# VHH binders against Flagellar brake protein YcgR (ycgR): the designs that were tried, part 210

Target 1, 263 residues: Flagellar brake protein YcgR (ycgR), of Thauera aminoaromatica (c4kar8)
Amino acid sequence: MAELSTPSPASPAPLDGGRGDELEKFTLRGARQILQLLQDLITHRGLITAHTGGGHSFMTAVLKVDEERGRVVLDPSPDPQANRRALAAPRLTCVTQLDGIRIQFPLVGLGEGQDKGRPALFAPLPAEMLRLQRREFYRLQVPLAHELSCLLKAEDLARKPVEVSARVIDIGAGGVAVVVPTGAAEFVIGGTLPACRLALPDGEPIELDLEVRNLNRQTQRNGTEQLRVGLRFAALPRAADTRIQRYIFKTERALNAKARGGL
Below, E stands for the ipSAE of ESMFold2; O stands for the ipSAE of OpenDDE; V2 stands for 0.75 times the mean of E and O plus 0.25 times the DockQ between their complexes.

## First folded at step 18 (VHH)

Design MC10 (from LA92 with S31E T58E; framework vhh_7n9e_1; at its last look DockQ between E and O 0.46; V2 from the best seeds 0.63)
Fold by OpenDDE, look of step 18:
Structure MC10 (fold): chain B 263 residues (1-263), chain A 119 residues (1-119)
Amino acid sequence: as target 1 above (263 residues)
Amino acid sequence: DVQLVESGGGLVQAGGSLRLSCAASGFTFSEYAMYWGRQAPGKGREWVSGISSGGGSEAYASSVKGRFTISRDNAKNTLYLQMNNLKPEDTALYYCAKQDYEWGYFSYWGQGTQVTVSS
């Protein structure tokens, strides 16, 4: 019985996969900034996913920031095994969201103890925190009813050209995220998909080149595995940009109207 | 545990060639896209090249396109980078990276191999 060693999920890579310089823009290293962000997490009771490596994680929260001792206090897992893994890990990678902004930070030197008579995890303050304020990359979640699709021109394992119709799940000025069946095509981050076709509801498909920016395997509720592909518009004609912006604006307005009870 | 061991780096003159290798273990190599990255002194890590799990797709940074070739041998769990027409600006520590399908990007796992290109 070959123990299918479940590929140990890699420690969360830098979020931008290769634009180290861009990531630096979103990295907080100032002590005051870090403290403020941690306090914000406390105030908002932000749930944090703590990754311990090996594909293991647990839910936690920042309970307290001890500035005098230069440490952060975390809520331990109700699972003792998760806590043991956390304590044994050379690095804890914490991931959360605040106001729609992804926050990631490493903790090193995790220890256990008590805070006010309650079990707690302690770590030195993080040296850096990543705050991905993607204001520039607002992504509209595409309503399912719109049935946006993108025809991807890709290659299969044999480098044979294949066309894959992909559902668009989100769209922004800079690109789209799509979902494809696993194995439908071969993708690689940084790869270019030429002459793809984005179908908007308002007219003819837009022909454009797409660059693969991220690849995530996702398991659906039904147990089916899908591949989410983040795609950047490599070269977007001005007319196409205008159409995309118009679509986003119109859709947002409609969604907001609905949320207000107007539709 | 995932292990990536880079080799093949060294000192080379401008215009020269090197071939890097990355030996992978601790995961099903054939199921993951693999990448090369590099870090020059005083600079951040940058993406260099990528290859899909089956090798059906390749990508290159604009700075190395036409000069570098990525390849893989899934039977040997090995990733390669053929570097031709090397330039001084290619001087860096080169890392092998594994696709992270949970986070959507890739992770560097190796210690890297130093490539130094002299003028």
Scores: ipSAE 0.597, ipTM 0.861, lowest interface PAE 0.8, mean pLDDT 87
Fold by ESMFold2, look of step 18:
Structure MC10 (fold): chain B 263 residues (1-263), chain A 119 residues (1-119)
Amino acid sequence: as target 1 above (263 residues)
Amino acid sequence: DVQLVESGGGLVQAGGSLRLSCAASGFTFSEYAMYWGRQAPGKGREWVSGISSGGGSEAYASSVKGRFTISRDNAKNTLYLQMNNLKPEDTALYYCAKQDYEWGYFSYWGQGTQVTVSS
């Protein structure tokens, strides 16, 4: 047999993979687009969460782009331990938001030094950046008093059906986020949950199919850990869509009236 | 340190089969959902399949459903991808990925294993 093809080089540090085939349309790989996006972050003084691995992160910002050297210049942390972790990490995963747009990019080969006599962190320009336009994904944060719930029809360890009543924490035109106790069911990104029931205040629960889009661990105020499950609506009928949008509009109107004061 | 080491790739004729393995270390494997992704030459990485932490739920990209089967052995800290009825469009560098519960998505850590399917 002929010799196998040499693998392409890959980033040594993790990237947000989500459902990768669906995130690809938001991934920038052109040098000009990457430079422009980094410049936008500089211009708007965007705060960046830099993840160093092991559950650690620190806040930073892009101070400048050095095009001549192919480098980005980052603001170091005032915490020396955070800087040590960043310099020891095989990569930083940088996450930020600009004008409602989620931005994520890796930095590899981080070093320390000075920029115009001030301490700074340096890294080569990223080869790619994720730019997720969130304008079409508005999500209402559900007031706790509404006690919205969604009955999930999921699977247990033995691949048997199990029903889980989950509290809805946010809702939008395309889906909901819910919280469940850890271990209540088996969840995986891309998994489907048929015939779930979303309970809204107006009328009978909505029967709909859901798809898992993200999974987070979330700690409640009392220290209890739970799983946050991001869910997409599949094939949402117009009637269900109308009820959801009506709920969102009425709730926002009520919240805005309270914020401006009572009559 | 988290490590994911992919293996089992190779050159195969269209219609053939391969089984990929992913050896995991540096974390409690049984507590994490796991995934396979792939990257074709000159393209971005795409999700292929996922399996829940206990193995109770599986998911597949539409392009591979019915042909690929994900599985895991939590006692051996190993993830598998059985690929049947391979097509030239399946040619890619295949990576396994670990659920990242801090961000909510999954992350790739390895160098991948090359799968090449001849016409």
Scores: ipSAE 0.775, ipTM 0.942, lowest interface PAE 0.6, mean pLDDT 83
ESMFold2 (binder alone), look of step 18: mean pLDDT 84; pTM 0.852

Design MC11 (from LA92 with E102T; framework vhh_7n9e_1; at its last look DockQ between E and O 0.28; V2 from the best seeds 0.00; counts 0 for: pae E 4.3 > 2, grease 26.2 > 24.2)
Fold by OpenDDE, look of step 18:
Structure MC11 (fold): chain B 263 residues (1-263), chain A 119 residues (1-119)
Amino acid sequence: as target 1 above (263 residues)
Amino acid sequence: DVQLVESGGGLVQAGGSLRLSCAASGFTFSSYAMYWGRQAPGKGREWVSGISSGGGSTAYASSVKGRFTISRDNAKNTLYLQMNNLKPEDTALYYCAKQDYTWGYFSYWGQGTQVTVSS
């Protein structure tokens, strides 16, 4: 009798994108905080991807928070098979986004029933919710008209040094986000790009070292895929910092003036 | 379904070496950056190393730089971590992770392989 080692359902590991210590900063464990966040999801009608394991998921939403019973009410899938998988799963991993912030939380003890005569899924309130606030630092969205660019020194697939001119899409005190064509260079989170050149409108490019912190594939409206690279300033001279801050301030002021009906 | 299976862990004396492997399946391995992380008892998960999809770019935590080497064999769908000059502070459960290009970080971790370094 070969004990079929039930493949331990690969619990979708929490997106440990940060140092373990950083993840804790983004983990909500307070009952009030959790309730508020769930209520916010309800208010915004946030769609949630619920992962049941085995590569399966379904779309759901938080319909209600029942504080008296200590449970959350979810919208069932229109697919009965998905609901069966959800109910059979020892744990659901729910993933959503609110205001551009990724939210992840586990649900355990899922059951089915009715809420006000409608089919619903029920689970105890999550013990924790992960709210990944992207960047501690305010980032200015760079106006397209400014045409900020960063010359990245990277390597291609053949490990040949390449220089990639990347458009800067946002900038903050701690770094920049850039877009590059897919396949233009090889990137890895934690990788350092030495001696890059950030071009600001006010003078000569700033030479600086950049650290890759985030990698996103984005599909443009025209169907072209681009790579968004989040970059941290690894070492920024004081003079460069001042220039960057000045640019941000000036640009923000201009944008605000425009928004107020100013020229 | 994405599967990552780590192996190669064990007990080793300080100054010793281990080679970890991560077998990947359920996705196009060669299209994704891959990473190693670890979790020591009572501590959070920490990033250890990363390698780009083609293997051209690598990165290391400061704590392991010069001692660990990440590599990959795309033909075998396997990620490796050569660990040399191991220290007691390297004792941890080691995980491999897959790049998530949707959210920008790591999405999938394996079950892990235990590395214990005895003083």
Scores: ipSAE 0.841, ipTM 0.948, lowest interface PAE 0.5, mean pLDDT 87
Fold by ESMFold2, look of step 18:
Structure MC11 (fold): chain B 263 residues (1-263), chain A 119 residues (1-119)
Amino acid sequence: as target 1 above (263 residues)
Amino acid sequence: DVQLVESGGGLVQAGGSLRLSCAASGFTFSSYAMYWGRQAPGKGREWVSGISSGGGSTAYASSVKGRFTISRDNAKNTLYLQMNNLKPEDTALYYCAKQDYTWGYFSYWGQGTQVTVSS
């Protein structure tokens, strides 16, 4: 008997940050891998922050995976408003941690119902899950006392040049992350910022070309918004690479010495 | 709910032009950076272009620089891609995408619009 062609359900959009496949290395797309990771979250009773958009979130957990129906079952919020926002959201962005590893996954098509007579939220299994192994992407957390900054040469909303002094919050061999006030300049993933200046202790600022890789929004305690900008070194001169690695090594040694001196 | 609806695709001869549109609803369009991506048959999805929330910064894949222009009209909640000097290699299903500031990257939401460039 010939099998009729059945349309596959549309998969959620991939969770990527631009050109190439940089996030692909950390993205699980195999059904068995996804089921195992969700089961691990259930076993460890991992607490999940579910983001519904607009700065709203609620705490939840994966209660079970219904493999037969191809869905995940979530703990509803005790706050009915949070549940209504979750059901109205086109995407629920789930963020959690398992054994020190950051896990993120989207859920789409969230619905309400009951599981064993108790209220529950359901969604189809995610098509992908992101596991971010931080040790493979070492970034030195910059001590506040170092006051590292990077002068960004960007554009405003009128496409006019603007310089933004941004605090460097982490630094590694391949790039930096900085924070700027929201609206200080216009940023887009894939955008290039030529001739920026990274100020390290002990020496002249380093001129660097930077590429925007990610953009996160955060709200300060006074209600103002900051933007965390993840930046890749797009053109790293050899001498600049040496200075950056020397700064990382020296700072790490100093931090390690302080940690041991406390024992 | 967030909706992105792509349109303006079609069949054109090499060297021709098309303008794609992406109608956005369900979110404050002017607060988000927006992107175009494409997927050719048998290939993975490729980032094409991006534009900041206010339109002050744009970025392009090297394969389309100088030929494609991204723009937005925040009053009309619409994203555009002007595609000039089209090549057969540009044949793909084109998608628009919305920045996700919680995740830090962007996501595709629509079904796309087909662009076919004949030799």
Scores: ipSAE 0.711, ipTM 0.918, lowest interface PAE 1.0, mean pLDDT 82
ESMFold2 (binder alone), look of step 18: mean pLDDT 84; pTM 0.852
ESMFold2, look of step 19: ipSAE 0.253; ipTM 0.733
ESMFold2 (binder alone), look of step 19: mean pLDDT 85; pTM 0.855
OpenDDE, look of step 19: ipSAE 0.831; ipTM 0.941

Design MC2 (from LA92 with S31E; framework vhh_7n9e_1; at its last look DockQ between E and O 0.46; V2 from the best seeds 0.69)
Fold by OpenDDE, look of step 18:
Structure MC2 (fold): chain B 263 residues (1-263), chain A 119 residues (1-119)
Amino acid sequence: as target 1 above (263 residues)
Amino acid sequence: DVQLVESGGGLVQAGGSLRLSCAASGFTFSEYAMYWGRQAPGKGREWVSGISSGGGSTAYASSVKGRFTISRDNAKNTLYLQMNNLKPEDTALYYCAKQDYEWGYFSYWGQGTQVTVSS
């Protein structure tokens, strides 16, 4: 019975940021940047999922950065088997998040030892770290009371044109994030939604083309799953841009006034 | 465990065609948008094409639009990329990627398949 060696699932390669985005723009290669990011992980006690290949992973943390020796110190797993797998792996893929930003970095040359009398894992400093910053532009969280909506023109599973009224949850100069019921339409990163209609409180809806930039599944408090769709304005007329900017500024002022106890 | 296995790469002359395949396992294939990416020598990884979970929506990088066609067979858990009118600049390692609905982007899980286009 030839044990079909289940091909060890390839360690997750770094995630791409989306359509047209080169991963390189999110990749830190500077020694100072890498050190700072690792220090930030230490400061925030960020939990890291370390992938060892073969579908195996364990939870760890960066305990220390040893700049003199050019190495990072990791918390070993309480599971000895996980540590053995980590040490045997040609590459460890570390995944974490800081301030909602996904961080990925490879570690190679993992070894075990002691740090201040405690068991630890050691690896050379990563040559690169991926920091997937989701937003290039400031986005205003839309107050629920404003009931901003965007009519999306998409296709369903049968490739039938559908119109989906989506609630706008945030808006910026570069685009909007909307929520739709799961299964309402088919979306793909890089896909274009033509002739959509963004409804602002100050007048007629703005017709515009939207590009899908990200897709997140979210569970509501009531347990219902919804799809958050990040959308970029593909082409925004100047007049529309002005209206959007005006809305953002007006709303921000109102929110700030309220926060100061005014309204 | 998620597995993506790319195949179909090779050496081809400029103007030629290739069809890449990606065999997917370890997840419900039909529930996920799928993507192709590539990495040319000395360059970063770039997005090439995407297809929605049901195949109703597709997208392409401007560099490949009109030449490449993404498709999928959910019954076979397989993603395809038909590449026509290949150019030397298309030379790259091509990766299959799965939508990540937690982080909003997509993950590359395969080893890739090498495509080399000679002038």
Scores: ipSAE 0.821, ipTM 0.944, lowest interface PAE 0.5, mean pLDDT 88
Fold by ESMFold2, look of step 18:
Structure MC2 (fold): chain B 263 residues (1-263), chain A 119 residues (1-119)
Amino acid sequence: as target 1 above (263 residues)
Amino acid sequence: DVQLVESGGGLVQAGGSLRLSCAASGFTFSEYAMYWGRQAPGKGREWVSGISSGGGSTAYASSVKGRFTISRDNAKNTLYLQMNNLKPEDTALYYCAKQDYEWGYFSYWGQGTQVTVSS
């Protein structure tokens, strides 16, 4: 008698599986919470990217919640092939944002039909919704004019050292996010980048050990593909922490002064 | 559609070895970082190991470092986990996972393969 079980439909895994499921903290499973979040998406008319697998996706929106039948009603794609992929998919991964907060939820059992005489897609209410509120890990968006950079000491395809100068796009007490050209180095979640160097305006670069926490692909307006690498500071000496906090504070003050009365 | 099919599990005595395989389809395997995770009875699913898309970077949970080796064959769309010096604590359902570059993390897709280590 084998102990094989069918796992739940695929969902993104936590940032650090060995340290518990940090995404679980951001996962809503209560029926009232889910209904309210779906209603907020409807009220704000949020556009949703629905991923059907194999790199395919389509744009949709939640049109309404049918509480009587326990269903969510979605806008179908004008592309019939996209609708066929969606109906054939074992699961849709829906991704959107609300007021800058990333929201993700699975839909299983998608069907087609009519709503008020118009074509629509239907699915049971999701059993869970991820609402990734990053205020717990405050991150300052680094102004482009600052050209803040971090020298990454990583590895190439042959596992040989390479150095990549990466632009820092956000910074907080616990880490940074950087962008690098696709293919500049090999990255994997959980990987450690020892002895990287963060360049702050005051003084010499800070030597830091960094851990990869997330990896996103981004396409620039010119069509160039880049990789956004989310990095956690390992042990951070007090002096380095102080310099980082000072940079954040000074930059916040400058941005606030510009917003209040700058030209 | 993305499919990941794990195999190679079984019953093994403590100190033994197993090699897990993960057959991938429905995406360009060589463009994605890949991962192994596991779920022991009564525990949540945990990350075990990861490997970059080209194989140039690997990472391991501290509990398996030095005993497990992740690898990939991009020509055959297959991910592997060589597990040596197995311990009863390694008993779990093992899953492979695919990087999700839109979300930024990774996802499990398969049924998993059971590894049971007896003492």
Scores: ipSAE 0.711, ipTM 0.925, lowest interface PAE 0.9, mean pLDDT 83
ESMFold2 (binder alone), look of step 18: mean pLDDT 85; pTM 0.866

Design MC3 (from LA92 with Y105F; framework vhh_7n9e_1; at its last look DockQ between E and O 0.38; V2 from the best seeds 0.00; counts 0 for: pae E 4.4 > 2)
Fold by OpenDDE, look of step 18:
Formats: C-alpha cells, structure tokens, sequence
Structure MC3 (fold): chain B 263 residues (1-263), chain A 119 residues (1-119)
C-alpha cells in the first residue's frame, strides 16, 4: 500500500516570479469575471483540488453557480473524512487548470447540504480568483527538425560560469522556452542570463540578454528529467526582432502549408 | 506538509536595516529555488527577490536592488533577506515562497512578517 504522500496543501499563492510582476494583474475581482470563470469550469468539467490544510486535499468540481444566493456548489468527496475536514477548515484553497492556465481561488464558509436531492458542498462565491496566464505572447512550437538552440551563459552550484547549449522548444516575440539537463546550471526566476546566443537557421547567432521567467521540471518518456526554462528577451535589438519575427512567420507558413496537404 | 515561517520583521526608521528569516520544512529545501515577496497595504503581492537552489544565482526587483540581499543556509533549511537602507515604500508584509516546478512559478507562501518603515 504505497502511502500516496498527499502533497501538503500549503495553499500556494502562486506568484508569477517575474521582475516587478504583481500577482494582482492575474487576480480577478470582478463579479462578472468570477462568475464567468466558474461557469467555464463547469462547462469544461474541470477537476479541482481542494486543499483543506494540514496537508490534506480532495478532488472536487464546481457543479453549479447559484447567483441568486451568491454561492458555489461543489461536488463532495466520496471520502466522508475529507468532507469533514473541508467543513472544519476555515478556508479551502481550490486549485485547478483550464486550457493550461492555473486557476486558484479561496472558499470561505463551506457548508454541506443537498442540491436537487444530491449531497453537495456550498460556499459563498469567492471574492477573488487567480488566473495565471503563463504567456502574454503567442509562441511557435519549434519543429524538431529546425534544431534551434540557445547557448545560455549561467552559473553552476559553485558559482562558476558555465555555458549550456539548450534546445529551443518554443519561440515568440517576447522570448523562448528551452530545455536543459537537470543540474546543468543554476536558475532562478527573475535572474538574468547575459550575452546568450540564440541560433536561428537563417544566419549568425543572435546575442541577447535573457531573463528567467519560468522553471518547470519535466520527465521525458525515457524517464529522464529535464528542466524547461522560460526565458524573456530582456533587450532585443530591432534587427534581431525582425529576424525572429521572420523566422516565426516563415515557419508558421510552412507548417500551415503542410497541414493543408501541401508539401 | 510544506511549511514556511517568516520572522524578523518589525518597526524600523528610514535608512535602517532588518534581516528576515524564513524557516522551511516539509520538503527538500536544498532542491528548490526560494523567493521573497511582499504585499503593501492596498496593493498586490510583488516579487522582491529570488535565489537558486544552491544559492549560486540571485535576482532582485529593481526597487530593492543594491539594498537587499537574499541568501540561504541549506543546512538549516532557512532563507534570509538582509534589508538595508529601508524606505517607507518598503513597508509591507513580507512572504517567503517556494519554487513550484510543476507550474513554473513560485508558491507556498507563509503567513508573512510585517515590516514597517517609518519616515
């Protein structure tokens, strides 16, 4: 019986670790926005992890939004103990995702009852919902055949300068995502990587400064762990911007042509 | 369970210094980048500083750069923020946060420690 170490639900107030980025920009406070987002969760049957504190959580879903009563209806856990914990908790932290966007919201004042003869959990509508959009800009998924790379200038654990050749997996006007071997270098959100080199197929590498915006650990199919690093262009010369845009446009056109049965 | 407990806040005069601490438990501290954030009254939470898992890389918001220093002691599972030359605009509840490598950002804020800088 593998004790599923229930990840301790410390209600992470996720902050986008970007320099100067305020979580507020991702926080919905408007009643209409909140209602719409909850409705979207219903429509998509989004599973929600509800954290009750103390390292406990249960899976739920928004079943209904009762606008007249100003409450949200949740699916109770099949585990009575989880429901008891939920009801005893001063606050639930609900976490889910929709279309790859993390959504987090608090529920306070949880109660139990029935909705149309079925057991349900009730809570007042959340006063705020956090919707973390990861990307402000469209990013092209880079075809593997293009073999785009970015030479990252970083530091290792000993603060020794290291150069890491990273595969570019997506590119947009605002930055790139790359994959690196785990442990290849030290990264921190908000960190700057100076004088990196982005290799495009059309010529000499572009030298540019990059800012770390996101860090994800990914496990490959072969079981190898990699680090996906989201990088923002800190300062991009106009000429470089033009080259990047041209590459994106050309690649998109080619992909679309292929999708239409061309080539 | 992930626990983050901030301490070291207080009242200080402008130009003064404070050192914040964050005691971490419930996870392998040395494997995670750590961050400081703050929330001023009536404002949203803002990123203040970050440090890589090994401490080799650090980052700072422009507003605190040159005044604040983030550090960590992995043996003690403790994150630090040395704040020098404090300004009234630094008045906020300060939180420590853990890197979330699943979602790509940082999460698991503690209860925070209040820093008040008087003019």
Amino acid sequence: as target 1 above (263 residues)
Amino acid sequence: DVQLVESGGGLVQAGGSLRLSCAASGFTFSSYAMYWGRQAPGKGREWVSGISSGGGSTAYASSVKGRFTISRDNAKNTLYLQMNNLKPEDTALYYCAKQDYEWGFFSYWGQGTQVTVSS
Scores: ipSAE 0.816, ipTM 0.943, lowest interface PAE 0.5, mean pLDDT 88
Fold by ESMFold2, look of step 18:
Structure MC3 (fold): chain B 263 residues (1-263), chain A 119 residues (1-119)
Amino acid sequence: as target 1 above (263 residues)
Amino acid sequence: DVQLVESGGGLVQAGGSLRLSCAASGFTFSSYAMYWGRQAPGKGREWVSGISSGGGSTAYASSVKGRFTISRDNAKNTLYLQMNNLKPEDTALYYCAKQDYEWGFFSYWGQGTQVTVSS
């Protein structure tokens, strides 16, 4: 068994934009755990978004682990400019999903070379990987056709009050995840958003308080940047809880019926 | 390069108060949300408090609400944590941290300042 590295005093802890102490529980630092997770990514051919900084990213994959040299091999971008940014970046922040679980890890010391005669990117094995298995409750993926939205009361970048209509992308018993355009508002992890309004397709909007649990920038395939905001229901009235669960049940039933009837 | 330098820690009796400072450089301080975290021996890093770039929104861990107050002075590039009614459980190395959405991580932490609370 090999010791990968000792973090230097100048090295940051590049984890997801959630509460740091809660993320520590999901951080893998054992060499065997890291190698197994990387192998799982290789086996599933997971698509990885690699962030180079300055709002730039590209799509890649882990092609293999070179255990002898203690490094990972990544697929280079077809865009030479993206490769130049990656090689110039102090670190590459890799984000992906495996079996519904968010995976995140930093790569430092990125180099260029060849693998089996094809261009490839190389980096030492990461000293840690984040594997976020904190969603133990069902979350419905909201169909785009439903146009579920949540009106948020926040501040814009000029520190002025704004109301932002955020699209709801998933919903469960404990909260929602929404997306907003970058720059529409500023959110603080742990902050509360009082008197927000969740608009369900039937009935009047639900007034509720939300707590910001996590934030991350996401790059769509067309290069558009969005801010994903994870929100927890702070104190959910029973009537609101009932309406949310009924929406989830009705929507899941309809989706299941379409999957069976669409054959 | 981003630099965050914490100060103001020390030894204090339970029930006492301390004020921590975090001097920031290498970035436009007023453009970023800032956070305090702490790490007790044998524990992982724990989120303590956060404040928006303009100071209009604040947030606190339940264990410190009502006792700790986060603030910032954007003219001095300094983040503060006023800690009142300290308990032995507050003993930890305290870090300030910078929010940075551009890297996809919440990733910048200072070196920390030690707070020790005697019972």
Scores: ipSAE 0.230, ipTM 0.719, lowest interface PAE 4.4, mean pLDDT 80
ESMFold2 (binder alone), look of step 18: mean pLDDT 84; pTM 0.851

